# Ledger of designs, part 35: VHH binders against o28486

Target 1, 243 residues: o28486
Amino acid sequence: MIGIIGGTHILEIKVLKDVEETRIETPYGTAEIDVGRVDGIDVAIIQRHGKRKDKPPHRINHAANFYALKSLGVKYVIGMGSVGALREEYSLPSLIIPHDYIDFFSGVTIYNDSLVHVTPGFDEYLREVLVEVARKISSFPVIDKGVYFQTRGPRLETKAEIAMIKSFADCVGMTAGSEATIARELGLSYAIVCTMDNYAHGIKNQSIDYREIVEKAKENARECLKIVEEAVKKVWEEKIQRT
Short names: E, the ipSAE of ESMFold2; O, the ipSAE of OpenDDE; V2, 0.75 times the mean of E and O plus 0.25 times the DockQ between their complexes.

## First folded at step 15 (VHH; framework vhh_etentamig_d1)

Design n8 (at its last look DockQ between E and O 0.89; V2 from the best seeds 0.77)
Fold by ESMFold2, look of step 15:
Structure n8 (fold): chain B 243 residues (1-243), chain A 120 residues (1-120)
Amino acid sequence: as target 1 above (243 residues)
Amino acid sequence: EVQLLESGGGLVQPGGSLRLSCAASGFTFSDWAMSWVRQAPGKGPEWVSGISGSGGDTYYADSVKGRFTISRDNSKNTLYLQMNSLRAEDTAVYYCARGPYNWRSGFDYRGQGTLVTVSS
């Protein structure tokens, strides 16, 4: 079984078959998981913000979510995300598949009462699968390597914050660093593909039509899911079916 | 092995139209997304448009949205770019590319390009 975790806008695309909604109790709390199939491959899906969109970024129970995936036998988790672009020269929309992250502020961990240190990061194999798929099938431009800067949220970043960040990262979001950290602590492989849906505050001085933003977000989510679906097939064939 | 052959460029007046074609061979065309990328004299490459393998999803740079239409005919292994309401700023060599434009590594298996000149 392969895990998928994304935001609610990304997971609103109706491509799953035989979906069963479940709630799983974990030592860290309750997780909501949809179990279904993509082309005959069992997948477990988490809407990170909750099915009712009631979990803002800083309140997501990452430990419960990833523990629940682990309890279902998941070893590989593919994330889908939405990020702000930190470089004006990149056209929108674009995909970014980050290779590393900066996260000074989330503080997420399962090691609250013991002295344990992990070396974090995105899973190298899973990231390369995402890159290979995107280089073949993405309909819009890609950035196949970059640094994800995680902010706590839920508020968006100030111009001053973005000015400080933009020299050290390519995109800004609120979740992937936490997910990568918790996945590593639980022994799960994790990587993420993100859509760049907007420029971060102050990067580009343009008015944005809200109707156009909604339309672009829907199209971008579909593209991202297409990448994830092909990545699921590739991981299944290479690591699950043949082992 | 992989070949991309662009055609259809030429000289047009502002406000005019052109249709570019790209004949593809050496790979399973329908499996791959395709792109148009242009390069004006003395400037770097600029992504123009992209299309999914099936042709169902299309995307455009803001500078051409509403004026250009990307399409493909998978039975003929051919990619198209319909360019309407042409402007002087559209003057460039237009390249057909396999897969998406990549800001880190550019684009894959480009052909010789086809020159579009919009006289102002």
Scores: ipSAE 0.648, ipTM 0.860, lowest interface PAE 1.3, mean pLDDT 88
Fold by OpenDDE, look of step 15:
Structure n8 (fold): chain B 243 residues (1-243), chain A 120 residues (1-120)
Amino acid sequence: as target 1 above (243 residues)
Amino acid sequence: EVQLLESGGGLVQPGGSLRLSCAASGFTFSDWAMSWVRQAPGKGPEWVSGISGSGGDTYYADSVKGRFTISRDNSKNTLYLQMNSLRAEDTAVYYCARGPYNWRSGFDYRGQGTLVTVSS
């Protein structure tokens, strides 16, 4: 079984066949997981913001989510995300597969009662798979190496904050660093592919039509899902089927 | 060997139209997304448009949206770019490329390009 974790837009996309909605109790809380199949491959999907969209970024129980996946036998987790672009030279939409991240704010960890120090990061194998797939089938530009800057939501960043962080990163989001950290602590392989759907505050003047933004984001999510589906197949063939 | 050969470039007046073609060989054409990129004199490469392997999904740079149309004929291993309402700022060498544009590395494979000049 391969894990997928995504945002709000994944709810609108029929990804799984033969879907079973499950609730898994973990030591860290309850996780909602949809289990089904993608092209005959067992997949577990988590909507990080909750099915009811009642989990803002700072309230996402990453530990419960990833522990639940692990308990189902998941070893590889592919994340889907939406991020703001920190560079004006990037055209929208674009895909980014970050190779590293900065997260000074979340403080997420499962190690609250023991002295354990892990060096977190994205799984390079999964990254390579995502990059390979994206380079082949993506219909819009790709950043196959970039730094993800995680802010503490739910509020958006000020112009001053963006002016600072743009010197260090390529995109800004609210969840990928936390997910990568927890994944690493739990011994799971994790990488993420994100769509750049908007420019971060002050990067480029955009006329914000909310409706248009939402529609574009949905479309972008579909494109991202194509990448993820192909990645799932590849991971299954390479790491699961042969074992 | 992967080969991409662009054609269809030329001189056109502002407001005019031009259709570019790209003949592909050396790979399974339908398995790959394709893209158009252009480079104007003294400027860096600019992504113009991308299309999925099946042709079902198309994307455009904001600068060309509503004016350009990317398409493909997989039976002919050919990529197209219909350019309408051309502007002076569209003047560039247009390249056909296999796969999406990479903001870090550019393209794995691209053609030699075809020059499009928009001038009165």
Scores: ipSAE 0.806, ipTM 0.912, lowest interface PAE 0.5, mean pLDDT 93
ESMFold2 (binder alone), look of step 15: mean pLDDT 83; pTM 0.847

## First folded at step 16 (VHH; framework vhh_etentamig_d1)

Design q1 (at its last look DockQ between E and O 0.01; V2 from the best seeds 0.00; counts 0 for: pae O 14.3 > 2, placed apart)
Fold by OpenDDE, look of step 16:
Structure q1 (fold): chain B 243 residues (1-243), chain A 120 residues (1-120)
Amino acid sequence: as target 1 above (243 residues)
Amino acid sequence: EVQLLESGGGLVQPGGSLRLSCAASGFTFSDWAMSWVRQAPGKGPEWVSGISGSGGDTYYADSVKGRFTISRDNSKNTLYLQMNSLRAEDTAVYYCATGPYTWYSGWDYRGQGTLVTVSS
């Protein structure tokens, strides 16, 4: 079984066949997981903001989500997300597969009563798969490397914040760093493909409208999903089916 | 193919004990959380207990907390359920199933079950 984590727009797209909605209790809380098949491959899908869209970024229970996936035998998790572009030269919409991230604010961890130190990061194998697939089938430009900066949310960033962040990162979001950290702590392979749907505040002379951002994300989510589906197939063939 | 084979059921008096076993094959046992589920005559399936792949986390239905203990030996691909202080209401067919504790009764894989009868 392969795991997929995405935003609320996944609900609007029929991804799974023979879908079963489940709730799994974990030591860290309850996770909602849709289990089904993609082209005969067992897949577990989590909507990070909840089925009812009642989990803003700072309230997402990443530990419960990833633990639940692990308990289902998942080893590989592919994330899909929407981010703001920090580079004016990027053509939007575009895809970015980040190779590293900055997350100073989330503080997420499963280690609350033991001394365990891990160095987090995105899984390079999954990154390679995503890049390869994206380059092959994507209609969007593909940025195959970049630093993901995670803000806490749920509010958008000020101009001053973005002015600082853009010196160190290529895109900004609210969840991928947390997910990568928890995945690493749990021994799961995780990488993410993100759609750059808007420029971050102040990158270009444009007004910031959250509604518009959401609509763009929705439109671009289908493209991202195509890549994820093909990536799932490739991972299945290379890492699961052969073993 | 996933196979689950339950054993250890039988007739026991109230207050007695039984230990159920489940032999698993056809998948990487340690990668999967496992559960015990039971079904009494005329009733729907009831989740009883769950355990994580590593065995580090265990879960119990309120009806069996303090009386039942779930465990596993991944080296033997075996799941266990120690049942103590058995009651008449524990009478059911017990099934081994793949999956953690969930809020649904639809398990993809389960065995044929083993009958536990608690009667004086």
Scores: ipSAE 0.000, ipTM 0.232, lowest interface PAE 14.3, mean pLDDT 88
Fold by ESMFold2, look of step 16:
Parts: sequence; structure tokens; C-alpha cells
Structure q1 (fold): chain B 243 residues (1-243), chain A 120 residues (1-120)
Amino acid sequence: as target 1 above (243 residues)
Amino acid sequence: EVQLLESGGGLVQPGGSLRLSCAASGFTFSDWAMSWVRQAPGKGPEWVSGISGSGGDTYYADSVKGRFTISRDNSKNTLYLQMNSLRAEDTAVYYCATGPYTWYSGWDYRGQGTLVTVSS
């Protein structure tokens, strides 16, 4: 079984079949998981913001989510997310597959009452799968590595905050650092592919139109879904079917 | 052996049109997304347009949106670029390439290119 965690459009995976909704109790709280199949491959899916969009970034129970995936026998978790671009030369539409992250402020861990230290990061194998798939099938540009800066949220970043961080990172978001950290603490493999849905505040002079932003986000999310579908097949073939 | 052969370039006045073709061989064409990339004199490569393996999804750089149309015929292993309302700044060598532009890795394969010159 392969885990998938994503935002608003994750259940629009084209070949997803036999979806069964479930709730799993964990020592860290309750997780909502959809179990289904992608071309005959069992998948466990988490909508990180909840099915009713009731979990803003700072209220996501990452420990419950990833523990629940582990309890279902998941070892490999593929994420999809949305980020702001920190480089004006990055065009939209595009994808980024980060290789590392900066997260000073979220404080997310399962080790609240013990002295345990782990070395976190994105899983190298899963990241390589995502890059290999994207290089073959993505219809628009791919930034095939970069540093993800995680802010705590839920508010967006100020112009001054972006001016400070753009020298050290390539994209900004609110979730992937927490996910990578918790996955590592629980012994799960995790990597993520992200859409570049906007420029971060102050990177370009631009007006905003909410309707246009929503339509572009839907279009970009479909590209990520294609990548995730193929990555699931590749991971299953290489790590699950052969063992 | 992967082979990509571009054709259809030439001299055109501003406001004119050209249709580029790219014949592909040596791989399963319908499995791959494809791109058009261009390179103007003295500049680096610039992604122009991309299309999914099935042809169902198309994307364009802002500089060409509304003027260029990418398409493919998987039964003939051929990629196309219809270029309308051409401008002097569209002058470049145009390349057919496998997959998207990837920022650090580039493309796996590209052709030798076809020259498009837009001038009066």
C-alpha cells in the first residue's frame, strides 16, 4: 500500500477506484483516510486540510496522519503541495521537487516527552522517482531540485519576510517540512512534488484576481496528479511487487 | 536511437505565420511529453510550449500565449507548432525536445533545430 498526501484536489486522481472512507484512531488523535486503488494498486490517501477544509496549516495533525498511514502498512508516502515562488525567473506554470527544507518554527514532532534527535530530510529514492517521472511526462517546466522554506502559517508571508528568506530558499509553503520531519520520526519514506501557484509577496509586481488564481491552481494540480499516479506505479513495481 | 528532426522554418514578415513540424523516431512517442524550445542569438534556451503524451494538455510561455498552438499526431510520431502573429522577437532557432524543460537537467533529447527569421 502506498500513501498519498495532498491538498484540495487529491481525490481527482483520474484512475482512482473503489474509494472507502475510514477514520483511524491513533495515540496522537484521529486521522481521516481514504483507501482506494490506482490501476489495481492499493493506496491510502490523506487530504491534509480535511475533507471539509477545516484544518488550516497550523492545525494539521501530522503525527496522527502519518501514524495512521504506518498502521495500514504504508512505507512510502508521496506528497503533493502548493508553494510560492521565491525566484522571479521561475515562470508559471511550473513544478518544483524540493531536495531539502528549512523549518525553524513549526516545532512538529512525536518526541514531546523524551530526548530523541533524528536527522530529517526528503527520501532520496522517492525524490528520484518523482524527478524521473516528471522529466518524462510533465507538460510544463520542472524545477528538479530546490530548498523549501516552511512558514508556520496560516497567514501568508510579509514582503519583509520574503526579502529575508529569498537568499536561502527557492519556494515557500506551510506543510512539507512538517510532513518530512514526522515521516522520518515514524520511519516512513516521504518526498513531495509541488505546484508553483503564485509568486511570493514582493518577488514580482503583479495584480491578483482570485478567480484566475483558482482556475490556474486547478490546472496545475492536474499536472501534479499525473506525476503522482505514475510515481505510485513506479514505486509499487520497484519496491512492493518485487518483494 | 532517439531522433528528432525539425522542419518548416524560414523568413516571414511581422504578422505572418509559420507551421513547424518535428518527426520523431527511436522511442515510444506517445509515452512522452514534448516541448518546443527556442534560442535567439546571444541568449540561452527558452521554453516555448509543452504538450502531454496524449495531446490532451497544452501549455505556453507567456510570450507566445494566444499566438502559438502546439499539437501532435501520435499515429505519425509528429509534433507541430503553429505560429501566428509573428514578431521580430520570435526570431530564433526552434528545437523539438523530449519532456519538459527541467531547470537543472535540461532536456534528455532535442533536435538540431530549424531557423525562424521574422523581419521586413
Scores: ipSAE 0.565, ipTM 0.826, lowest interface PAE 1.7, mean pLDDT 88
ESMFold2 (binder alone), look of step 16: mean pLDDT 82; pTM 0.832

Design q2 (at its last look DockQ between E and O 0.91; V2 from the best seeds 0.77)
Fold by ESMFold2, look of step 16:
Structure q2 (fold): chain B 243 residues (1-243), chain A 120 residues (1-120)
Amino acid sequence: as target 1 above (243 residues)
Amino acid sequence: EVQLLESGGGLVQPGGSLRLSCAASGFTFSDWAMSWVRQAPGKGPEWVSGISGSGGDTYYADSVKGRFTISRDNSKNTLYLQMNSLRAEDTAVYYCARGPFTWYSGWDYRGQGTLVTVSS
């Protein structure tokens, strides 16, 4: 079984069939999971912001979500996300498949009562699969590596914050660092493909309208879903079917 | 071996039209997204347009949206770019590329290019 985690704007279209909506109790709380099939392959899907859109970025229970995936036997988790561009030369729309992240602020961990130190990161194998698939089938440009800077949210970044971080990262978002950290702590493999839907505050002299971001995210979600669907097939063939 | 051959470039007045073609061989054409990339004198490559393997999804750079149309004929292994309302800033060598523009890894293959000159 392969796990998929996406945000509200990317997952608003149906791609899954034979869906069973479930709630799974974990030591860290309750997780909402949709179990079904993509192209005949068993998948578990989490809408990270909740089915009722009641989980803003800083309130997502990453530990419950990833524990629930693990309890279903998931070992490989592919994320879908949305990010702002920190480099004005990146064309939009595009996909970015980050290779590393910076996350000073989330503080997420399962190690609240023990002295354990883990070095997290995006899974090298999953990232390579995402890049290989995207290089073949993406209809728009691909930024095939980059550093993801995670801010806490829920507010967007100020111009001064963007000016501070743009020298250290290529895109900015609010979730992937937390997901990569918790996945690694639970022994799961995680990587993410993101749509780059807007320039971050102050990168270009363009107004940032949330309504426009939402509409572009809907258009770009189909491309991202194509990448994820093909990546699921490739991972299943190489790591699940071949044992 | 993979081969891509562009044709259809030439000299056109502003406001005119051209249709570029790209003949593809050596791979399963319908399995691959395709793109057009252009390079003006003294500038780096600029992504122009992309199309899915089936031809059902198309995308355009803002600079050409509404004026250019990408298409493909999978039965003839051919990619097209219909260029209307041409402007001086469209002057460039146009390349057909297999797959999307990828920022750090580059393209697998692209042709030798076809020159489009837009001038009065």
Scores: ipSAE 0.677, ipTM 0.872, lowest interface PAE 1.2, mean pLDDT 89
Fold by OpenDDE, look of step 16:
Structure q2 (fold): chain B 243 residues (1-243), chain A 120 residues (1-120)
Amino acid sequence: as target 1 above (243 residues)
Amino acid sequence: EVQLLESGGGLVQPGGSLRLSCAASGFTFSDWAMSWVRQAPGKGPEWVSGISGSGGDTYYADSVKGRFTISRDNSKNTLYLQMNSLRAEDTAVYYCARGPFTWYSGWDYRGQGTLVTVSS
């Protein structure tokens, strides 16, 4: 079984066949997981913001989500998300497959009662798979390397904040760092492919409208999903089916 | 061997139209997304348009949206770019590329390009 974590747009797209909606109790809380098949491959999907869209970024229970996936036997998790572009030279829409991230503020961890230190990061194998697939089937440009800067949300960033972080990162989002950290702590392989749906505040000297961001994200989510589906197939063939 | 051969470039006046073609060979054409990219003198490469393997999905840079149309004929292994309402700033060498442009990795494959000059 391969795991997929995505935003609310997954709710609007029929991805799975033979879907079973489940709730899994974990030591960290309850996770909602849809289990089904993508082209005959067992897949577990989590909507990170909840099926009812009642989990803003700072309230997402990443520990419960990833623990639940692990409990189902998942070893590989592919994330999909929407981010703001921090580089004006990027064309929108674009995909980005970040190779590293900055998250100084989330503080997420499963280690609350023991001294365990891990060095987090995205799984390079999954990154390579995503890049390979994107290079074949993506209909818009791909940023095949980049630093993901995570803010807590739920508010958008100020111009001053973006002016600062653009010196260090290529895109900005609210969840991927947390997910990567928890995945690593749990021994799961995790990488993410994101659509750049808007420029971050101040990058193109334009006003930011959240509604517009959401609409563009919806339009681009399908393309992102295509990449993820093909990546799932590749991972299945290379890592699951042969074992 | 993968080959991409562009054609259709030339000199055109502002407001004019051109249709570029790209003949592909050496791979299963329909399995790949295709893209058009251009490079103007003294400037870096610019992504212009992309199309899915089936042709069902198309995307455009803001600079050409509404003026250019990407299409493909998988039975002929050919990619097209219809360019209307051409502007001086559209002057560039236009390249056909297999897959999207990727930052850091560049092009999977691209042709030799065809020159489009828009001038009065």
Scores: ipSAE 0.764, ipTM 0.897, lowest interface PAE 0.5, mean pLDDT 93
ESMFold2 (binder alone), look of step 16: mean pLDDT 82; pTM 0.836

Design q3 (at its last look DockQ between E and O 0.87; V2 from the best seeds 0.64)
Fold by ESMFold2, look of step 16:
Structure q3 (fold): chain B 243 residues (1-243), chain A 120 residues (1-120)
Amino acid sequence: as target 1 above (243 residues)
Amino acid sequence: EVQLLESGGGLVQPGGSLRLSCAASGFTFSDWAMSWVRQAPGKGPEWVSGISGSGGDTYYADSVKGRFTISRDNSKNTLYLQMNSLRAEDTAVYYCARGPYNWYSGWDYRGQGTLVTVSS
């Protein structure tokens, strides 16, 4: 079984077959998971903002979500996300497949009562699968590596915040650092493909509108979903079917 | 043996139109997204447009949106770019490319290009 985690628009395009909704109790709380199939391959899907879209970025229970995936036997988790561009020379829309992240602010962990340290990061194998697939089938440009800066959210970034971080990162979002950290703590492999849907505040002389960002992310999510579907097939063939 | 052969370039007056073609061979054309890329003299390559393998999804750089139309005919293994309302800044060598533009890894495969010159 392969795990998929996505944002607000991951399932608005009905791509899954044989979907069953389930709730899984974990030591960290209850997770809502959709179990279904992609081309005969079992997948477990988390809508990170909740099925009722009631979990803003800072309220996502990452520990429950990833523990629930692990309890279903998931070892590989592929994320889908939406990010703002920190470089004006990037064309939009684009896909970005980050290779590293900066996350000073979330503080998420499963180790609240013990002294355990992990060396975090995106999984290299999953990232390479995503890059290989995107190089074949993406309809718009691909930024095949980059640094993801995680802000806490839910508000968008001020011009001053963007001016401070744009020299150190390539895109900005609110979730992938937390997801990568929790996945590593639980021994799961995680990588993410993101749509780059807008320029971050102050990068271009354009207005920033959350509704406009969401509209573009929905349209561009089709590209991410195509990439993820093909990546699921490749991971299954290489790591699960071949054992 | 992957081959991409562009044609249809030439000299055109401002406001004019050209249609570029790209004949593809050596791979399953419909499995691959395709792109048009241009390179003006003394500048780096610029992604112009992209299209999905099926042809159902198209995307354009802001500089050409509303003026250029990408299309493909999978039965003829051919990619097209219809270029209308041409301007001097559209002058470039235009390349057909297999797959999207990849920022750090470059193009997967691209042709030798066809020159489009827009001048009075």
Scores: ipSAE 0.649, ipTM 0.861, lowest interface PAE 1.3, mean pLDDT 89
Fold by OpenDDE, look of step 16:
Structure q3 (fold): chain B 243 residues (1-243), chain A 120 residues (1-120)
Amino acid sequence: as target 1 above (243 residues)
Amino acid sequence: EVQLLESGGGLVQPGGSLRLSCAASGFTFSDWAMSWVRQAPGKGPEWVSGISGSGGDTYYADSVKGRFTISRDNSKNTLYLQMNSLRAEDTAVYYCARGPYNWYSGWDYRGQGTLVTVSS
């Protein structure tokens, strides 16, 4: 079984066949997981913001989500997300497959009662798979390397904040760092493919409208999903079927 | 060997139209997304448009949206770019590329390019 974590737009797209909606109790809380098949491959899907869209970024229970996936036997988790572009030279829409991330403020961890230190990061194998697939089938530009800067949310960033972080990162989001950290702590492989759906505040002389961001993200989510589906197939063939 | 050959470029007046073609060979054409990229004198490459392998999905840069149309004929292994309402700023060498444009690596394969000049 391969895991997929995405935003609320996944709910609007038929991804799975033979879908079973499940609630899994974990030591960290309850996770909602849809289990089904993609092209005959067992897949577990989590909507990170909740199926009822009631989990803003800072309230997402990443520990419960990833623990639940692990409990189902998942080893590989592919994330999909929407991010703001921190480079004005990027064309929109674009895909980015980040190779590293900055998350100083989320503080997410499963280690609350033990002294354990891990060095987090994206899984390079999954990154390679995503990059390979994207380079073949993506209909808009691909950035196959970049630093993901995570803000806590739920508010958007100020101009001053973006002016600072653009010196260190290529895109900005609210969840991928947390997910990567928890995945690593749990021994799961995790990588993410993101659509750049808007420029971050102040990158271009444009007003930021959240509604517009949502609409663009929705429009581009299908393209992102295509990449993820093909990646799932590749991972299954290379890591699951052969074992 | 992968080969891409662009054609259809030329001199056109502002407001005019051109249709570019790209003949592909050496790979399964329908398995790959294709893209058009252009480069103006003194400027870096600019992504123009992309199309999925099946042709079902198309995307455009904001600068050309509403004016350009990307399409493909998989039976002929050919990619097209219909350019309408051309502007002076559209002047560039236009390249056909296999797969999407990559901001770091550029393109997987591309043709030699065809020059489009928009001038009165």
Scores: ipSAE 0.481, ipTM 0.792, lowest interface PAE 1.0, mean pLDDT 92
ESMFold2 (binder alone), look of step 16: mean pLDDT 82; pTM 0.840

Design q4 (at its last look DockQ between E and O 0.80; V2 from the best seeds 0.73)
Fold by OpenDDE, look of step 16:
Structure q4 (fold): chain B 243 residues (1-243), chain A 120 residues (1-120)
Amino acid sequence: as target 1 above (243 residues)
Amino acid sequence: EVQLLESGGGLVQPGGSLRLSCAASGFTFSDWAMSWVRQAPGKGPEWVSGISPSGGDTYYADSVKGRFTISRDNSKNTLYLQMNSLRAEDTAVYYCARGPYTWYSGWDYRGQGTLVTVSS
């Protein structure tokens, strides 16, 4: 079984066959997981913001989500997200497959009662798979590496904040760092492919409208999903079917 | 061997139209997304348009949206770019590329390009 974590837009897209909606109790809380098949491959899908869209970024229970996936036997998790571009030279829409991230302030961890130190990061194998697939079938330009800067949310960033972080990162989002951290702590492989749907505040001389961001993200989510589906197939063939 | 051969470039007046073609060979054309990228003198490459393997999805840079149309004929292994309402700033060498343009890796494969000059 391969795991997929995405935003609310994935709910609007029929991805799975033979879908079973499940609620899994974990030591960290309850996770909602849809289990089904993509082209005959067992897949577990989590909508990170909740099926009822009631989990803003800072309230997402990443520990419960990833623990639940692990409990189902998942070893590889592919994330799908929407981010703001921190470079005006990027063409939009684009895909970005980050190779590293900055998350100083989320504080997410499963180690609340023991001293365990891990060095988190995106799984390079999954990154390579995503990049390979994207380079074949993406209709968007692909940023095949980059630093993901995570803000806590739910508010968007000020101009001053973006002016600072653009010196260190290529895109800005609210969840991928947390997910990567928890995945690593749980021994799961995790990488993410994101659509850059808008420029971050102040990158270009444009007003930021959340409604517009949502609409663009929805439109571009289908393209991102295509990449993820093909990546799932590749991971299945290379890491699961052969074992 | 993968080959991409662009054609259709030339000199055109502002407001004019051109249709570029790209003949592909050496790979299963219908399995790949295709893209047009252009490079103007003294500038870096600029993504122009992309099309899905089936041709069902098309995307455009804001600079060309509404003026350019990407299409493909998989039975002929050919990619097209219809360029209307051409502007001076559209002057560039236009490249056909297999797959999307990637920021760090650049081109998977691209042709030699065809020059489009928009001038009075």
Scores: ipSAE 0.784, ipTM 0.898, lowest interface PAE 0.5, mean pLDDT 93
Fold by ESMFold2, look of step 16:
Structure q4 (fold): chain B 243 residues (1-243), chain A 120 residues (1-120)
Amino acid sequence: as target 1 above (243 residues)
Amino acid sequence: EVQLLESGGGLVQPGGSLRLSCAASGFTFSDWAMSWVRQAPGKGPEWVSGISPSGGDTYYADSVKGRFTISRDNSKNTLYLQMNSLRAEDTAVYYCARGPYTWYSGWDYRGQGTLVTVSS
């Protein structure tokens, strides 16, 4: 079984066949998971913001979500998300598949009362699968590595914050650092592919039509999901079905 | 051997139109996304447009949106770019590429491109 954790619009895109909605109790709280199949492959999907969009970035229970995936036998988790571009020379739309992250402020961990340390990072195997798939089927440009800067949220970043962090990172978001950290603490493999639909605050002027923004974000998420689905097939064939 | 052969370029006045073609061979064309990339004199490559393997989804750089249309005919292994309302800044060598432009790996082109010159 392969896990998918997604952000905006994943629940609005019906990706699973034979869906069973489940709730799984964990030591860290209850997680909501949709279980089903993608092209005959068992998949578990979490909408990180909740099915009713009631979990803003700082309220996501990452520990419960990833523990629940582990309890279903998931070992490989592929994320999809949305980020702001920190470099004005990036064309939009584009994908970014980060290779590393900066997260000073979330403080997310399962080790609140014990002295356990992990070496953080995105899973390199999953990342390379995402890169290989994107290089073949992505309809728009791919930034095939980069640094993801995680801000705490839920508010967007100020111009001054962006001016500071653009020297150290390529994209900004609110979730993937927390997900990578918790996955590593639970012994799960995690990597993410992100859409860049907009420039971060102050990088460029980008006043555009509201309706085009909504349509493009949904279209870009659908494109990104096609990459994730193909990556699921590749991981299944290489790591699960083979063994 | 993967081959991508561009054609259809030429001299055209501002406001004019051209249709570029790219004949593909040596790979399963319908399995791959395709893109157009252009390179103006003295500039680096610029992604222009991309299209999904099936042709169902298309994307455009802001500089050409509304003026250019990418399409493909998978039965003929051919990629197209319809360029309308051409401007002097569209002057470049245009390449078709297998897959997207990738920031650190570049783009997968095999032809010499086709020159588009927009001038009065």
Scores: ipSAE 0.636, ipTM 0.864, lowest interface PAE 1.4, mean pLDDT 89
ESMFold2 (binder alone), look of step 16: mean pLDDT 84; pTM 0.853

